# VHH binders against UPF0282 protein Pars_1056, part 2

Target 1, 306 residues: UPF0282 protein Pars_1056, of Pyrobaculum arsenaticum (a4wjr7)
Amino acid sequence: MEILPVGEESLGVRSMCLYVETRDVRILFDAGVSLAPRRFGLPPHPRELERARSVRGEIVRLAQQADIITVSHYHRDHFTPWYPSVYMATDGETYKKVYGGKKVLMKSPADLNWSQRRRHYGLAKALQEAGAKAVYADGGEWRIGGTVIRASPPLWHGPAGSKTGRVIAFAVSDGEERLVFVPDVEGPVEPEPVAFLEEVKPTVVVVGGPPTYLGWELERALQRLTEIIDIGPHTLVLAHHLLRDLAWREKIEAVLQRAEKRGVRVATYAGLLGRKDELLEAMRRDLYAAEPAAAQPAEEGIDEGD

## First folded at step 15 (VHH)

Design x78 (from x77 with E61A)
Fold by OpenDDE, look of step 15:
Structure x78 (fold): chain B 306 residues (1-306), chain A 121 residues (1-121)
Amino acid sequence: as target 1 above (306 residues)
Amino acid sequence: QVQLVESGGALVQPGGSLRLSCAASGFTFSEYGMRWYRQAPGKEREWVAGISRGGTYTSYADSVRGRFTISRDDARNTVYLQMNSLKPEDTAVYYCAAYYYDESGKYYDYWGQGTQVTVSS
């Protein structure tokens, strides 16, 4: 199994895009990228915009190679929209380049909140237009050669009942590695993601960590992360909301110590690439302080905490 | 009282090197990003380089990238600009500036008086 980080907060954007290749199949997880419209009262710095464009280019490139593209849920940073967006580095054709003719495993619309429902509707139409083969993946399983792909049942985006809605996780097993991609569970906070991991018994876990900069549900998240470590993966990849906090390491020190004690490698997407973390959003004030911004962003969006 | 004092400006030949220093006082230096600007005669002031707090991020204007290096020593409240492979077009008064953006996005800036750099054969 080859694992290639594509987009993530540690790579300077809002994303969890991950490319996985086995001997049997190539999967692009959550082919999206976005920038926070405002952080610390500031719009994206030009360096962030540049990074978003770069990541988008990589997403498009890898999408062309992928057999399957997944959509874990319908926040902006987890799929490619059908409309132009500066913050998502898309034009009117980008979604065709990403999804065109592809098999798409996507979250069922059955339990979506209003915002995700709206985005789902638009994306579903776009996928059809692009000639994509979309399948609602919740609780499903697929075998391709020696590779097995599983989708979890619906999980909470953070705490149960959260306004952010539901997500699904994906597990990929090739007989050698078992990777579980667990997006936007904000820790996790709830036990259901952990239960899924316990069932799969992953060797590699990729998880959307807790938004420590928001200061809620941290204790529960830390507990769940500890439980994940105790499952015994050789690698735990921490991503997304957690990496929007410059002080994330300090805030989860106990978890890091547990990982060390248990011999679990903790890595960021950047770390997997042998790169330094570039938390550009978290560094937005620093970017502005060091480098004057030449232009205003062309658009403003709503930061829904996705 | 806030003060930024640039030093190190001199006359040098093309291809030469020069190191500028900017000593800061009167504010919490470590919390500020630092920038170098320059202004040539008859031209607008232009951004040259910047370094974030803690030095975690550095950036350069295209015209100086690969030749200039910005660094800082928080213990000494000083920011530096190492200038290599100097060109006549680098001739200008070089200014040091400190920038801070608060949590709301409001910024504060302080400026030095500048130091003259002349590159001529």
Scores: ipSAE 0.896, ipTM 0.969, lowest interface PAE 0.4, mean pLDDT 95
Fold by OpenDDE, fold request of step 16:
Structure x78 (fold): chain B 306 residues (1-306), chain A 121 residues (1-121)
Amino acid sequence: as target 1 above (306 residues)
Amino acid sequence: QVQLVESGGALVQPGGSLRLSCAASGFTFSEYGMRWYRQAPGKEREWVAGISRGGTYTSYADSVRGRFTISRDDARNTVYLQMNSLKPEDTAVYYCAAYYYDESGKYYDYWGQGTQVTVSS
């Protein structure tokens, strides 16, 4: 199994885009990238925009060779939109380059909140226009040669009942490695993601960590992360909301110590690439302090709650 | 009283090197990003280089990238600009500036009086 980080907060953008290749299939998970319209009252710095464009280019490149593209849920940083956006580095044709003619495994619309429902409707139509073959993935399983792909039942984006809605996780097994992609569960907070991991018994876990910069549900998230470590993967990849905080390592020190004690490698997307973390969003004030930037108006119609 | 004092400006030949220093006082230096600017006669002031708090981020204008290096010593409240491979077009008054953005996006800045750099054969 080849695992290639594509976009993530440690790579300077909002994303969890991951490319996985087995001997049987090539999968691009959550082919999206976005920038926070405002952080610390500031719009994206030009360096962030540059990074978003770079990551978008890589997403498009890898999408061309992918057999399957997944959409775990319908936040803007997890799929490629059908409309032009500066903060998502798209034009009106980018979605065709990503999804055109592809098999797409995507979250069922059956339990979507209002915001995700609206985005689902737009994306579903766009996929049809692009000639993509979309399948609602919740609770499904697929075998391709010696590779098995599983989708979880609906999980919560953070705490149960959250207005952020639901997500699904994906597991890929090739007989040697078992990778589980668990996006935007914010820790997890709830036990259901952990239950799914216990069922799959992963060797590699990729998880959206807790938003420590917001300070809510941290104790529960830390407990769940400890439980994930105790499942015994050889690698735990921490991603997304957690890495929007420059002080994330200090805030989860107990979890990191547990991982060390249990012999679990903890990594970021950047770390997997042998790179230093570049938390550009979390560093936004520092970017502006070091390099002058013209103030730009916020992009219209952008949901800041992703 | 807030003060930024630049030093190290001199006359040098093309291809030469020079190191500028900016000593800060009267504010919490470690909390500020630091920038170098330059202004040539008859031209507008232009940004040259910047370094964030703790030095975690550095950036350069295209015209100086690969030739200039910005660094800081928080223990000495000083920011530096190492200038290599100097060209006549680098001739200008060089200014040090401190910048801080608060959590609401409001910024504060302080400026030095500048130091003259002349590159000429």
Scores: ipSAE 0.901, ipTM 0.972, lowest interface PAE 0.4, mean pLDDT 95
Fold by ESMFold2, fold request of step 16:
Structure x78 (fold): chain B 306 residues (1-306), chain A 121 residues (1-121)
Amino acid sequence: as target 1 above (306 residues)
Amino acid sequence: QVQLVESGGALVQPGGSLRLSCAASGFTFSEYGMRWYRQAPGKEREWVAGISRGGTYTSYADSVRGRFTISRDDARNTVYLQMNSLKPEDTAVYYCAAYYYDESGKYYDYWGQGTQVTVSS
């Protein structure tokens, strides 16, 4: 199994895009990238914009090689939009390059709140226009040669009842490795993501960590991460929301110590690539202080999102 | 009061090297990003290089990338610009600047008075 990190906060953007290849199938998980429109009162720095364009180029390239593309939920950093966006580095043709003719495993709309339903509707139309073969994946299973792909039932995006809604996770097994991609569970906080992992018994876990930059009480998330470590993967990738905080290692020190004791490697996407973390959003004030920005571009509005 | 004092400017031959220094006082140097700018006669002042607090991010204008290196020594409250492979086009007054952005996106800046670099055979 080959695992290629594509986009994440440690690579300078909002994303969780991951490319996985077995001898039987090539999967691109969550082909999205975005930038925070405002952080610390500032719009994205030009270097963040440059990084988003670079990551978008890789997403397009890898999507063309992929057999299957996933959509775990309807947040814009997890799929490619059908409209031009500076902050998502798209034009009006990008979605066709990503989704054209592809099998797309996507979250069912049955449990979406009102605003998430609008995003689902737009993406579903775009997939149809691109000639994609979309399937609602919740709870499903697909066998391709020696590779098995499973999707979880819906999991909370944070604490149960959160306005952020629900996501699905994906497990991929090729007989040697079992990888589980668990996006945007913000910890996890709820027990259900851990229960899914316990059922799969993964060798590699990729999980959206807690958003420590928001000043959360972390006790439940730290407990859940400890439970994941105790399942015994050889590698735990802590991704996404966690990496919007420059002080993230300090805030989860107990989890890192547990992982070390249990022989579990903890990594970011950058760490998997042998690179240092480049947490550009968390560093936005530092970017502006070191490098001037030209007159600010027009702020992305709701009209670009619809 | 706040002071930024540049030094190290000189006349050098094309292909030569210089190191500029900027000594800071009167503010908390470690909390500021530091930048070098330059201004050739009759031209607008242009950004050359920058370094974030803690030194975790550096960036360079395209015209100097690969030839110039910015660094900082927080113990000495000093920022440096190492200039290699100098060209006549690098002739300018070089200015040191300090920038701080607060949590709301408001910025504060301080400037030095400059040091002359002349690259000529």
Scores: ipSAE 0.730, ipTM 0.927, lowest interface PAE 1.1, mean pLDDT 92
Fold by OpenDDE, fold request of step 16:
Order: structure tokens, then sequence, then C-alpha cells
Structure x78 (fold): chain B 306 residues (1-306), chain A 121 residues (1-121)
């Protein structure tokens, strides 16, 4: 199994885009990238915009190679939209380059909140126009040669009942490695993601960590992360909301110590690439302080804390 | 009283090197990003280089990239600009500036009086 980080907060953008290749299949997980319209009252710095464009280019490149593209849920940083966006580095044709003719495994619309429902509707139509083959993936399983792909049942984006809605996780097994991609569970907070991991018994876990900069449900998230470590993967990849906090390492020190004690490698997307973390969003004030920039207007829309 | 004092400006030949210093006082230096600007005769003031608090981020204007290096010493409340491979077009008054953006996006800035750098054969 080859694992290639594509976009993530440690790589300077909002994303969890991950490319995985087995002997049998090539998968691009959550082919999206976005920038927060406002952080610390500031729009994205030009350096962030450059990074978003770079990551988008890589997404498009890898999408051409992928057999399957997944959409775990319908926040803007997890799929490629059908419309132009500066903050997502798209034009009106980008979605065709990403999804055109591809098999797409995507979250079922059955339990979507209002915001995700709207985005689902638009994306579903766009996928049809692009000639993509879309399948609602919740609870499904697929075998391709010696590779098995599983999708979890619906999980919560953070705590149960959250306005952020539901997500699904994906597991890929090739007989040697078992990778589980667990996006935006914010820790997790709830036990259901952990239960899914216990069932799969992963060797590699990629998880959306807790938003420590918000301080919401942190104790529960830390407990769940400890439980994940105790499942015994050789690698735990921490991503997304957690990496929007410059002080994330200090805030989860107990988890890191547990991982060390249990012999679990903890890594960021950047770390997997042998790169230093570049938390550009979290550093937004620092970027502006060091390098003058013209304020860019925020894109229209509701910042849902994606 | 807030004060930024630049030093190190001199007359040098093309291809030469200079190191500018800016000593800060009267504010929490470690919390500020630091910038170097320059203003040549008859031209507008232009940004040259910047360094964030803690030195985690550095950036340079295209015209000086690869030749200039910005650094800081928080223990000494000083920011530096190492200038190598100097060119006549680098001739200007160089200014040090401190910038802080609060969590709401409001910013505060302080400026030095500048130091003269002249590159001439």
Amino acid sequence: as target 1 above (306 residues)
Amino acid sequence: QVQLVESGGALVQPGGSLRLSCAASGFTFSEYGMRWYRQAPGKEREWVAGISRGGTYTSYADSVRGRFTISRDDARNTVYLQMNSLKPEDTAVYYCAAYYYDESGKYYDYWGQGTQVTVSS
C-alpha cells in the first residue's frame, strides 16, 4: 500500500485529501481544498492562496490517476465544487477534471443536515454532468482483486447532534495494511468511530482530530484518541481541526505520551512527507505581521466551521 | 516610550555586504512581526523582508530574494538584515517596522527613523 498526503492543515490548507494505492486500486479520498474566509478577523493571506492553488493542482493530477474518488461528507474542504472559487482554487471546469468518468463513493443523503443537503444536491448534479458513476457508500463494502474497501455507517461530525452533521469513514485493506480514513470526527468525540476502528483493526489510522482552539469537548476527544492508540495501529495520523491550532501538540500531550508508550507512530500529513508542518491558517496573523498584503474580500457564504 | 533604532548603514561597493540592525524598546518585541522597508530617492517606500514572531515565517521581496536574510534575536530585542551581493539599485534609506495583529484583525505598527545604505563604485 502506498499512502500519499495531498492536502491538509499541516500542508497549509483546509483539507484531508489523501491518495492511496494498492496493487488493485487507486483511491483519492476527499478531493477538496479550501481556505477559511476569515480567521482572526483576517481574510486568507496571499501565501495561503498560493498554497491552495498548488494543492488543487496536485488534486487534479492525482485524480487523473485514481480509479475511485470518495466524498465522506459535504463540507467544502472535502469535495471539488462545480463553480469557481478563489478559496477552493477552482474554475467552472475543475470538477470535470477531478470527477470526470470516475467512480465516486459518497455519503448518502438520507440523514443530511440543511447545509450538507444543499451541497449534496449541487454535487450530485455536477457528477452526473461529468459522467461520473456515483454510489452512496454508507455501510457498503467493495472488493477489487485483493483489496477490500468498506464504508462506515453514518458518524457524527464531532458531538452527537452537532450542526455540522454526519460523516462516513472508509477502510482499505490489501492483505498487508489496513488503512482507515476517519474525517472530521473532531477527535473523535463520540464512541462510534472508535467502534468502527475496533472492528477493522487498522494498521494505519487517519483521523480528524479535535478542534483544540475551540476547547469544545476536548476531554472526551482525548479519551477517544487514547482508545484508538490502544487498538494498536503502527501509525496514527492526526489531521484537520487539530492542526488549526499552533499549540495542538501541547494540548494533546497526554495522548502523544500514550502513543509513545504503546509504540505508535504519530504523524501529520506533512510529517509523512518528511516536511515541517506549515499551519498557515493558524499562522494567519503571523503571515500578515511579516508580509504586507492587500485585504481580499471574503467569499459569500456561511462559514460553518468546516 | 516606543523606539526603533536602525544601524549599520554605510557606503559600499557593488558586490559588497552589509548587516543592518534594528534595536527595539518600549513594547513587547517578541509578540511583533518585524519588517524591513526601503525608500530610494524619487521612489515609493517598498517592503523588503519580514519575519514573524518567533521567526517561524520569513518572506522576501523578489528583488532581494537569495541575497538578503532577515533574522531576529528576541533576547536582545533586535531584528537584522544581512545584505549580500549588493547592487546600486539597493541604494536607499532602510527602515525597520514592528507589526502586531490582534485576534480581531486590528493591527499596531511602530517605525524607526531609517539608516542610509549607499551602493556605489
Scores: ipSAE 0.902, ipTM 0.973, lowest interface PAE 0.4, mean pLDDT 95

Design x78 (from x77 with E61A)
Fold by ESMFold2, fold request of step 16:
Structure x78 (fold): chain B 306 residues (1-306), chain A 121 residues (1-121)
Amino acid sequence: as target 1 above (306 residues)
Amino acid sequence: QVQLVESGGALVQPGGSLRLSCAASGFTFSEYGMRWYRQAPGKEREWVAGISRGGTYTSYADSVRGRFTISRDDARNTVYLQMNSLKPEDTAVYYCAAYYYDESGKYYDYWGQGTQVTVSS
């Protein structure tokens, strides 16, 4: 199994895009990238814009190689929009290059808030126009040669009942490795993501970590991460919301120490690539202080609950 | 009260090297990003290099990347610009500037008076 990180906060953008290849199938998880239109009162810095364009280029390239693309939920950093956007580095044709002719495994719209329903509706129409073969994946299973892909039932995006809604996770087994992609569970905090992991018994876990930059009490999230470590994957990838905080390692130090004791490698996407973390959004004030930029107005439509 | 004082400007032959220093006082230096700018006669002031608080991010204008290195010493409240492989086009007055951005995106800046760098045979 080949695992290629594509986009993440450690790579300078909002994303969890991951490319996975087995002998039987090529999967691009959550083909999205975005930039926060406002952080510390500032729009994205030009260096963030450059990085978003670079990551979008890789997403397009890998999507063309992929057999299957996922949409775990309807936040803009998890799919490619059908419209031009500076902050998502798209033009009006990008979605066709990403989704054209592809099988798309996507979350059911059954329990979406109003803004996510609107995004689902727009994406579903765009997928039709691109000739994609979209299916609602919740709880499903697909066998392709020796590879099994499984989607979780809906999981809470953070605490149960949260306005952020629910997401689906994906497990991929090729007989040697079992990878589970668990986006945007914000820790996790709830027990159900851990229960799904315990059922799968993964060798690699990729999980959206807790949003420590929001001043949360972390006790539940740290406990869940400890439970994930105790399942015994050889690698735990801590991704996404966690990496919007420059002090993230300090805030989860106990988890890192547990992982070390248990022989579990903890990595970011940048770490998997042998690169230094470049948390550009978290550093936005520092980017502006070191390198001049004219403030750019926030792009309309990006700041809808993401 | 607030003071930024550049030094180290000189006349240098093409291909030579210089090290500029900027000593800061009257503000909390460690909380500020530091930048170097330059201005040739009749030209607009242009950004050359910058370094963030803690030195964790550095950046350079394309015209100097690979030749200039910015660094800081917070214990001495000083930022440096090491200038290598100097070219006649690097001739300018070099200014040190300090920048701070608050949580709302408002910035505050301080500027030095400049030091002359002349690159000629």
Scores: ipSAE 0.740, ipTM 0.930, lowest interface PAE 1.0, mean pLDDT 92
Fold by ESMFold2, look of step 15:
Structure x78 (fold): chain B 306 residues (1-306), chain A 121 residues (1-121)
Amino acid sequence: as target 1 above (306 residues)
Amino acid sequence: QVQLVESGGALVQPGGSLRLSCAASGFTFSEYGMRWYRQAPGKEREWVAGISRGGTYTSYADSVRGRFTISRDDARNTVYLQMNSLKPEDTAVYYCAAYYYDESGKYYDYWGQGTQVTVSS
């Protein structure tokens, strides 16, 4: 199994895009990238804009290689929009390059709030226009040669009842490795993501970590992360919301110590690539202080709710 | 009182090297990003290089990338600009500046008086 990190906060953007290849199938998880329209009172710095364009280029390249693309939920850093966006580095035709002719495993709209149903409707229409084959994936299973792909039932995006809604996780097994992609569970804080992981018994876990930069609900997330470590994967990738905080290692020090004792490698996407973390959003004040930038207005017509 | 004092400006031949220093006092140096600017006669001031708090991010104008290196020593409240492969086009007064952005996006800056660099054969 080949695992290729594509986009994430450690690579300078908002994303969890991951490419996984087995001998039977090539999967691109969550083909999205975005930038925070405002952080520390500032719009994205030109270096963040450059990075988003670079990551979008890689997403497009790898999407063209992929057999299957996932949409874990309807937040814009997890799919490619059908309209132009500076902050998502799209030109209005990009979605056709990403989704054209692809099988798309996507979250069912049955349990979405109105805003997320609107995004689902727009994406579903765009997928049809691009000639993609969309399938609602919740709780499903697909066998392709010796590879098994499994989607979780809906999981909370954060605490139960959160307005951020629900996501689905994906497990991929090729007979030797079992990878589980668990986006945007914010820790997790709820037990259900851990229960799914216990059922799968993964060798590699990729999980959206707690948003330590917001300063709440950390104790439950630390508990869940130790439970994941105790399942015994050889690698735990801590991703996404966690990496919007420059002090993230300090804030989860106990989890890192448990992983070391248990023999579990903890990595970011950058770490998997042998690179240093480049947490550009968290560094936005530092980018501006070192390098002048012209003011960048917010994009017209973009929904900043994601 | 806040001061930024540049030093190290000199006359140097093309292809030569020079190191500028900027000593800071009167503010919390370690909390500021540091920048070098330059202004040639008859031209507008232009940004040359910058370095973040803690030195974790550096950046350079295209005209100097690969030739100039910015660094900082927080224990000595000093920022440096190592200039290699100097060209006549690098002739300018070089200014040190300190920038701080607060949590709301408001910025504060301090400026030095400049040091003359002249590249001529």
Scores: ipSAE 0.760, ipTM 0.934, lowest interface PAE 1.0, mean pLDDT 92

